# Designs tried in a protein design chat: VH-VL binders against TATA-box-binding protein (tbp). Part 6

Target 1, 182 residues: TATA-box-binding protein (tbp), of Cenarchaeum symbiosum (o74045)
Amino acid sequence: MLDPRTRPRVVNVVSTSDLVQRVSAKKMAAMPCCMYDEAVYGGRCGYIKTPGMQGRVTVFISGKMISVGARSVRASFGQLHEARLHLVRNGAAGDCKIRPVVRNIVATVDAGRNVPIDRISSRMPGAVYDPGSFPGMILKGLDSCSFLVFASGKMVIAGAKSPDELRRSSFDLLTRLNNAGA

## First folded at step 14 (VH-VL; from y6 with light chain S28G)

Design q3
Fold by ESMFold2 at other seeds, fold request of step 15:
Structure q3 (fold): chain C 182 residues (1-182), chain A 117 residues (1-117), chain B 105 residues (1-105)
Amino acid sequence: as target 1 above (182 residues)
Amino acid sequence: EVQLVQSGAEVKKPGATVKISCKVSGYTFEDYYIHWVQQAPGKGLEWMGRVDPESGETWYNQKFKDKATITADKSTDTAYMELSSLRSEDTAVYFCARWEYYDFDYWGQGTLVTVSS
Amino acid sequence: DIQMTQSPSSVSASVGDRVTITCKASQGIDDYVAWYQQKPGKAPKLLIYYASSLQSGVPSRFSGSGSGTDFTLTISSLQPEDFATYYCQQFYRLTFGGGTKVEIK
């Protein structure tokens, strides 16, 4: 039996925020830790990566920002706050406040053993297992979450909008697998 | 309990190389960056660089980029920093620390490297 | 670059005293300042994060405050184990202050 309280391991958090102001393309092109290429996407965005960032922040000329590649909500929000400070300190944006919002959390769970998805999939409502197309079993979960379950016992939870939703979805996934005879 | 345990003190001659280890426990090694910090005798703290244990990707303070080589070994949950071409001014305590995206929440006990002829 | 200037460089105090040390950023920053305590021969220990949040296991006599450019660590009633060097740290550009040594008067 799988332990439904197994803590999911977060591997990617996507979050967004809005500076609610135009960002200077000229300043982004000149500042350190920023890649700006006006030939890419018509010069509509730049990319900030600093030594502290696990991923990077996309900054649109409109003032919209997207944080990707962080391994926690704290780090994902931290990337947005650091990008804001970097833009302000280099004159690309005026002083401002932002309100980061989580858009997607991807996490893994490892059963530590094989899971007989070929046998279990028929006993799980809504499960999709077509190994000719994709080697894992696909399930829909709570709210906006999706689950991928592989025969190796590795599992992916995607689409969570909060750590609480992620925790509930992980518990739900493991409970459903146990009930199906995992 | 999160712990970072460093290798013991080293005495080296000028021109030698030293490799300091930082073994972690109490958390998933791949989830946090490991940073290295120098403290010269009687001086403050200076950031040297860091490694992502998941990918092995590194980033160095420009001051140390030709002195230090930082690596991580996922199979042993251990980060390393190698210092090359040692000089007397490299005599310092070297710390590894875990990055919690704003601050360093856990530190190794430090490794004294003494460069003496 | 943004520098963190810490003052005083040292302070002499008695057990029971209120001790205040400051850290100034060369340009305005958010409230993302950490404070560390370091005793001789030991590693730094995180005391305060987010300028004012107390790390788990840290005594309540420690407090942090400030925003923008000026940040303060306060020890409300100095204890014998508090004689140490204190460092501030700003997450942007991974910079430390120069340290403040709290010594017995």
Scores: ipSAE 0.500, ipTM 0.811, lowest interface PAE 2.5, mean pLDDT 90
Fold by ESMFold2 at other seeds, look of step 15:
Structure q3 (fold): chain C 182 residues (1-182), chain A 117 residues (1-117), chain B 105 residues (1-105)
Amino acid sequence: as target 1 above (182 residues)
Amino acid sequence: EVQLVQSGAEVKKPGATVKISCKVSGYTFEDYYIHWVQQAPGKGLEWMGRVDPESGETWYNQKFKDKATITADKSTDTAYMELSSLRSEDTAVYFCARWEYYDFDYWGQGTLVTVSS
Amino acid sequence: DIQMTQSPSSVSASVGDRVTITCKASQGIDDYVAWYQQKPGKAPKLLIYYASSLQSGVPSRFSGSGSGTDFTLTISSLQPEDFATYYCQQFYRLTFGGGTKVEIK
């Protein structure tokens, strides 16, 4: 039996915010820790990565920002706040406040053993398992979450919008696997 | 319990190299950056650089980019910093620290490197 | 890069005194400042993050305030174990202040 309270390990958080102003392309092209090229994507965005960032922040000329690659919500929001500060310090944007929003949390769960997905997939309503196309079993979970389950016992949870939703979805996944005979 | 344990004090002659280790325990090594901080005798703290233990990617304070080489070995959960071409000015305590995005929440005990003839 | 200027460099105080330490950034950094305590021969210990949030296990006599460029650490009633050097640190470019040594009178 799998332990339904096994804690998921967060591997990626996507969050967004809005500066509610246009961002200077000229200033982004000139500032450190920023990659901007007018010939790429029609010049509509630049990418900020600083020494403290686990991932990076995409900054659109419109003022919208996307944080990717952080391994926690705290770090994901931190990336957006740091990007805002970096833009303001370098004159690419005027001073402002932002209100970051989590869009997606991706986490892994390790069962610590093999899971017989070829045997149990038929016992799980809505499960998709086609090993010729993809080696894992695909399941829908709570709210916006989806699950990938591999025979090795490695599992992926995607689509959570909060750490609490992630925890509940992990518990749901492991309970459903146990009930199916994992 | 999160713990960062550094290698012991070193005495080196000018021109030598030294490699300081920082072994972590109590958390998943790959999940957090490890940073290095210099403290010269009687002086304050100065950030030197960091490594991502997952990828091995590094970033250095410009002051130290030609002095320090930072690495991580995820098979042993150990970060390293090598200091090259040692001079008397490099005599300092060197700390490793775990980055909790806005701050450093756990620190190694420090490693004194003394450079003397 | 953004420079952190910490003042005073030292302060002499008695047990029970209120102690105030200031950090000033050369350019705005919002409220993303941490404060550390360091005793001789020891590693720094995190006291405050986000300028004003108290780290778990830190006594309530410690408080932080400020935003933008000016930040303050306050010890409301100094205790014997509080004689140490205190550092501020900004998360943007990972810069530390010069330190403030709190000494017994």
Scores: ipSAE 0.409, ipTM 0.781, lowest interface PAE 3.4, mean pLDDT 90

## First folded at step 15 (VH-VL; from q3 with light chain D31E)

Design r3
Fold by ESMFold2 at other seeds, fold request of step 21:
Structure r3 (fold): chain C 182 residues (1-182), chain A 117 residues (1-117), chain B 105 residues (1-105)
Amino acid sequence: as target 1 above (182 residues)
Amino acid sequence: EVQLVQSGAEVKKPGATVKISCKVSGYTFEDYYIHWVQQAPGKGLEWMGRVDPESGETWYNQKFKDKATITADKSTDTAYMELSSLRSEDTAVYFCARWEYYDFDYWGQGTLVTVSS
Amino acid sequence: DIQMTQSPSSVSASVGDRVTITCKASQGIDEYVAWYQQKPGKAPKLLIYYASSLQSGVPSRFSGSGSGTDFTLTISSLQPEDFATYYCQQFYRLTFGGGTKVEIK
């Protein structure tokens, strides 16, 4: 049986914040660690990546920011705070404070063995398994979460809004798989 | 328990190459960047560069970009830094450290590289 | 381009003394400063992060404060094991201060 307490491995966190001010496109185009091209997306955003970032931060001219690619909430929020300081230091934005919000956590779980999704999908209400379209079994989970379960035993949890929700959703997924005969 | 264990001290001649290893344990290697820090004798700490063990992506301090080559082998949970064309001013202790965004929470014990003719 | 300036470069002190070390950033970095202790021949050890938060297992005699450009590490009652060099570090551009050596008076 699968251990429902297996800790999911976070592979991506998306978080957002708002500078509540416009950001200078000219300054973004000139500053280091920032890619800005007016021809791309109508010049609506730039991308900040520094040596400390696991992912990157998209900075919109409106002042909205999106952090992607971090492997923890701490790092995801850190990317937003670093981007803010970078923008302020280079004169692209005025000094400000931000309040980051988690939008999506993606994590993986590995059963360490094959899972008979072709058999158990019929025993799981709401499961979608159509190998001609997608090789994994698709399940809806707790709140905003979705699950992908592959025959190899690799699994993906997406849509969690907090580490606590992720933990509960992982427990739910593994418990439901056990109950279906995985 | 998180540990970063580095290879032992090296004595090299000018012009030589050295490869320092940093083997991690107690956590999933791919989840954290590994950074390298130089400390010259009697001097402070200077950041050299880092690697993403998941993708192999690197980023170097401009000062060290032609000196250091940083790699990671996720099959052995080991990061490496190779220093090429060694000169006497490269004599230093070299540390690997785990990046916990904002700070370095775990460090290797350091590897002394001595470049002497 | 952000420089971290530590003061003093060294401190001569006795066991039981209060020791204060300052770190100044050339530009604002909010509260994103870490402090490390390094004993001779050893690796740095994280003491303080976010300017004032103690790392797990660090004695309460260590404290940090500051925001913006000016940061302080305080050892309220110096112990024999605290004679070491202390470094500040800011997360932006991964820059370290020059260090402050705390020596026996």
Scores: ipSAE 0.499, ipTM 0.819, lowest interface PAE 2.5, mean pLDDT 90
Fold by ESMFold2 at other seeds, look of step 18:
Structure r3 (fold): chain C 182 residues (1-182), chain A 117 residues (1-117), chain B 105 residues (1-105)
Amino acid sequence: as target 1 above (182 residues)
Amino acid sequence: EVQLVQSGAEVKKPGATVKISCKVSGYTFEDYYIHWVQQAPGKGLEWMGRVDPESGETWYNQKFKDKATITADKSTDTAYMELSSLRSEDTAVYFCARWEYYDFDYWGQGTLVTVSS
Amino acid sequence: DIQMTQSPSSVSASVGDRVTITCKASQGIDEYVAWYQQKPGKAPKLLIYYASSLQSGVPSRFSGSGSGTDFTLTISSLQPEDFATYYCQQFYRLTFGGGTKVEIK
């Protein structure tokens, strides 16, 4: 049996915030740690990557920001706060506060063994498994989460909005797999 | 228990190289950046650079970009920093530290590198 | 870059004294300051994060305050094990203050 208490490993957190002001394209083009090119995406955004960032922050001229690639909520929010400070320091935006929001947490679970998804899928209501189209079994959670389960025992949980929701969803997934004969 | 364990002290002559190791335990190595910090004798702390253990991507403080080479080996959960063309001003304690985004929550014990004729 | 100016550079104090250390940022950094304690021959140890949040296992005699540009670390009643050097750090550009040595009077 799978251990339902296996801790999921967070691999990506997407978070957003809004500066509620326009951001200077001219200043973004001139500042360090920022990739901005008028020819890319119509000049509507730049990308900030600093030494502390695990991922990057997309900054739209509208003032909207998207943090991707961080491996925790703390780091994802940190990327947005750092991007704000970087923009303000370089005169690309006026001083402001932001309120980051988690949009998506993606995590993995590794069973450490094969999982017989070809046998299990028929015992799980709502499971989608068509190996001719996609090698993994797709499941929906009761909240914002979706699950991918591969025969190798590797699993992906996506759509969680908080670490607690992720923990509960991981426990639910592994319990449902055990009940189906994993 | 999270631990960062560094290799032992080194005494080197000017012009030599040294490679300092930082072995990690108690967490998933790939999940956190490892940073390196210099402390010259009687001086404060100065950030040198970091590595992403997942991808191997590095970033250097401009002051140290021609001095230090930082790497990570996922198979041994070990980060490395190599210092080249050593000079007497490179005499310092070198720390590895785990980045928890806003701060460094765990540090290695430090490695003294002494460069003398 | 945002510079961190730490004062005083050193302080002589007795056990039981209240010790206050300040750190000033050249530009606003909200509450994103950490404080470290470093004893001779040892690695730094995280005491305070987010300007005022106490790291797990750190004695309650340590406290931090401040936001924007002005930050303070306070030791309410100095103990023998608190004689050390203290550093502030801001997360933007990974910069440290110059340190404050707290030594026995």
Scores: ipSAE 0.627, ipTM 0.853, lowest interface PAE 1.7, mean pLDDT 91
Fold by ESMFold2, look of step 19:
Structure r3 (fold): chain C 182 residues (1-182), chain A 117 residues (1-117), chain B 105 residues (1-105)
Amino acid sequence: as target 1 above (182 residues)
Amino acid sequence: EVQLVQSGAEVKKPGATVKISCKVSGYTFEDYYIHWVQQAPGKGLEWMGRVDPESGETWYNQKFKDKATITADKSTDTAYMELSSLRSEDTAVYFCARWEYYDFDYWGQGTLVTVSS
Amino acid sequence: DIQMTQSPSSVSASVGDRVTITCKASQGIDEYVAWYQQKPGKAPKLLIYYASSLQSGVPSRFSGSGSGTDFTLTISSLQPEDFATYYCQQFYRLTFGGGTKVEIK
């Protein structure tokens, strides 16, 4: 049997925040660790990447920000806070506070063995498995989560909005697979 | 238990090259950046650069960009830093450290590199 | 660049004394400061993160405070094993303070 307490490995977190002010394109173009080019990016945003960031932060002229590529919620929110400080330090935005929001957590679970998705997909209500189109079995999970389960035993959990939701969804997935005969 | 274990002390002549290893255990190597920090004798801590073990992407402190080459080997869970064209001013203890965004939560034991003629 | 200025550079104190170390950033960095202890011949050890959160396994006599530009590490009752150099660090540009050497008299 699969261990329902197997810890999912977070591979990407998307979070957003809003500076609630416009951001100076001119200042972004001049500051370090920021890629801004009106000809390349349509002039609507810049991209901040610092040595500490796992991913990057997109900063829109409107003041909206998107953090991508971080491997934890802590790092994802950290990227937004760092981007805010960077913008303020370089005069691209006024002093402000932000309230980051998790939009999506993607994590993997590895069973360490094959999972007979051919045989168990018919026993799992709502499962979608069409290997001609996509090699994995697709399931709906708790809350906003979706699951991908591959015959290799690799699994993906997407759509979680918190580490707690991710933990519960992982437990749910593995329990349902066990009950279906995995 | 998270551990970062570095290779042993080195004594080198000016002009030589040294390669320091940092083998990690107790966590998934690819999930955290590995940074390198220099501590010259009687001096404080100075950040040198880092590697993303997942992609191999690096970033260097400008001071060290022509001195250090940082790499990671996913197959052995080991980060490396090579120092080239060694001079006496490169004599220092070199640490690897795990980045937990905001801070360094685990450190290697340090590797003393001594450069003398 | 944002500079981190530690003071004092050195302090001699007796067992049981309250010791205070300060770190000042040249510009605001919110609460994103870490404190490290480094004993002679050893690697730095994380004591405090987020200016005031105590790392697991660190004795409760250590505490941190501050936000913005001014940060403090306090040892409420100095012990002989607290002989070490202490560093602050800010996350934004990965910079360390100059260090404070604590010597037991």
Scores: ipSAE 0.636, ipTM 0.855, lowest interface PAE 1.6, mean pLDDT 91
Fold by ESMFold2, look of step 15:
Structure r3 (fold): chain C 182 residues (1-182), chain A 117 residues (1-117), chain B 105 residues (1-105)
Amino acid sequence: as target 1 above (182 residues)
Amino acid sequence: EVQLVQSGAEVKKPGATVKISCKVSGYTFEDYYIHWVQQAPGKGLEWMGRVDPESGETWYNQKFKDKATITADKSTDTAYMELSSLRSEDTAVYFCARWEYYDFDYWGQGTLVTVSS
Amino acid sequence: DIQMTQSPSSVSASVGDRVTITCKASQGIDEYVAWYQQKPGKAPKLLIYYASSLQSGVPSRFSGSGSGTDFTLTISSLQPEDFATYYCQQFYRLTFGGGTKVEIK
């Protein structure tokens, strides 16, 4: 049996925030830790990556920001706060506060063994398993989450908007798999 | 329990190379950056660089970019820092530390490297 | 990069004293400051993060305050085990203060 309390491993958190001001393209082009080329993407955005960031922050000229690639909500929000400070220090934006929002959490769970998805998919209402099209079994979870379950025992949980939602969805997934004979 | 355990003290001659290890346990190695910090005798703490254990990507403080080589081995949950062309001013305690985004929440016990002729 | 100026460089104090250590950033860093304790021959230990949040397992006699550029670490009643060097750190550019050695009087 699978342990429903197994902690999912977060592999990506997407979060957003808004500086509520335009950002200077000229300043972004000149500052360190920022990739900006007006010939690329029509000059709409720059990318900030600092030594502390697991991922990066996309900064749009409009003031919108997207944090990707962080492995926790704390790190994802930290990337946005660091990007704000970096922009302000280099004169690309005026001082401001931001309110980061989680948009998506993607996590993995590893059963450590094969899972008989060909057998259990018929026992799970709403499961989609068509190996000719996609090798994994697709399930809808609680709230906005979805699950991918592979025969190898690798599993993906996507669409969570909070760590609590992720934990509940992981518990739900593993419990449902156990009840179906995994 | 989160632990970072470093290799033991080293005594080296000028011009030599040393490789310090930092083995982690109690968490998933790939989930957190490992940073390295120098503390020269009687001095404060100075950041040297870091590695992403997931990708192997590194970033160095410019002061140390030609001195230090930082790596990570996923198969042994161990980060390494190699110091090359050692000089007497490289005598210091070297720490590895886990990056919790705003701060360093867990540290290795430190490795004293002494460079003398 | 942001400079962290820590003062005093040393404090001579007695058991039971209130000790206050300050750290100044060269420009605003909001509340993103951590404080560490380091005993001789030991690794730094995280005491305070986010300027004022107490790390798990740290005695309540330690407290932090401040925002913007000025930050303080306070030990309300100094104990024998608190004689150590204390460092502040900010997350932007991974910069440490110069340290404050708290010595027995």
Scores: ipSAE 0.607, ipTM 0.846, lowest interface PAE 1.8, mean pLDDT 91

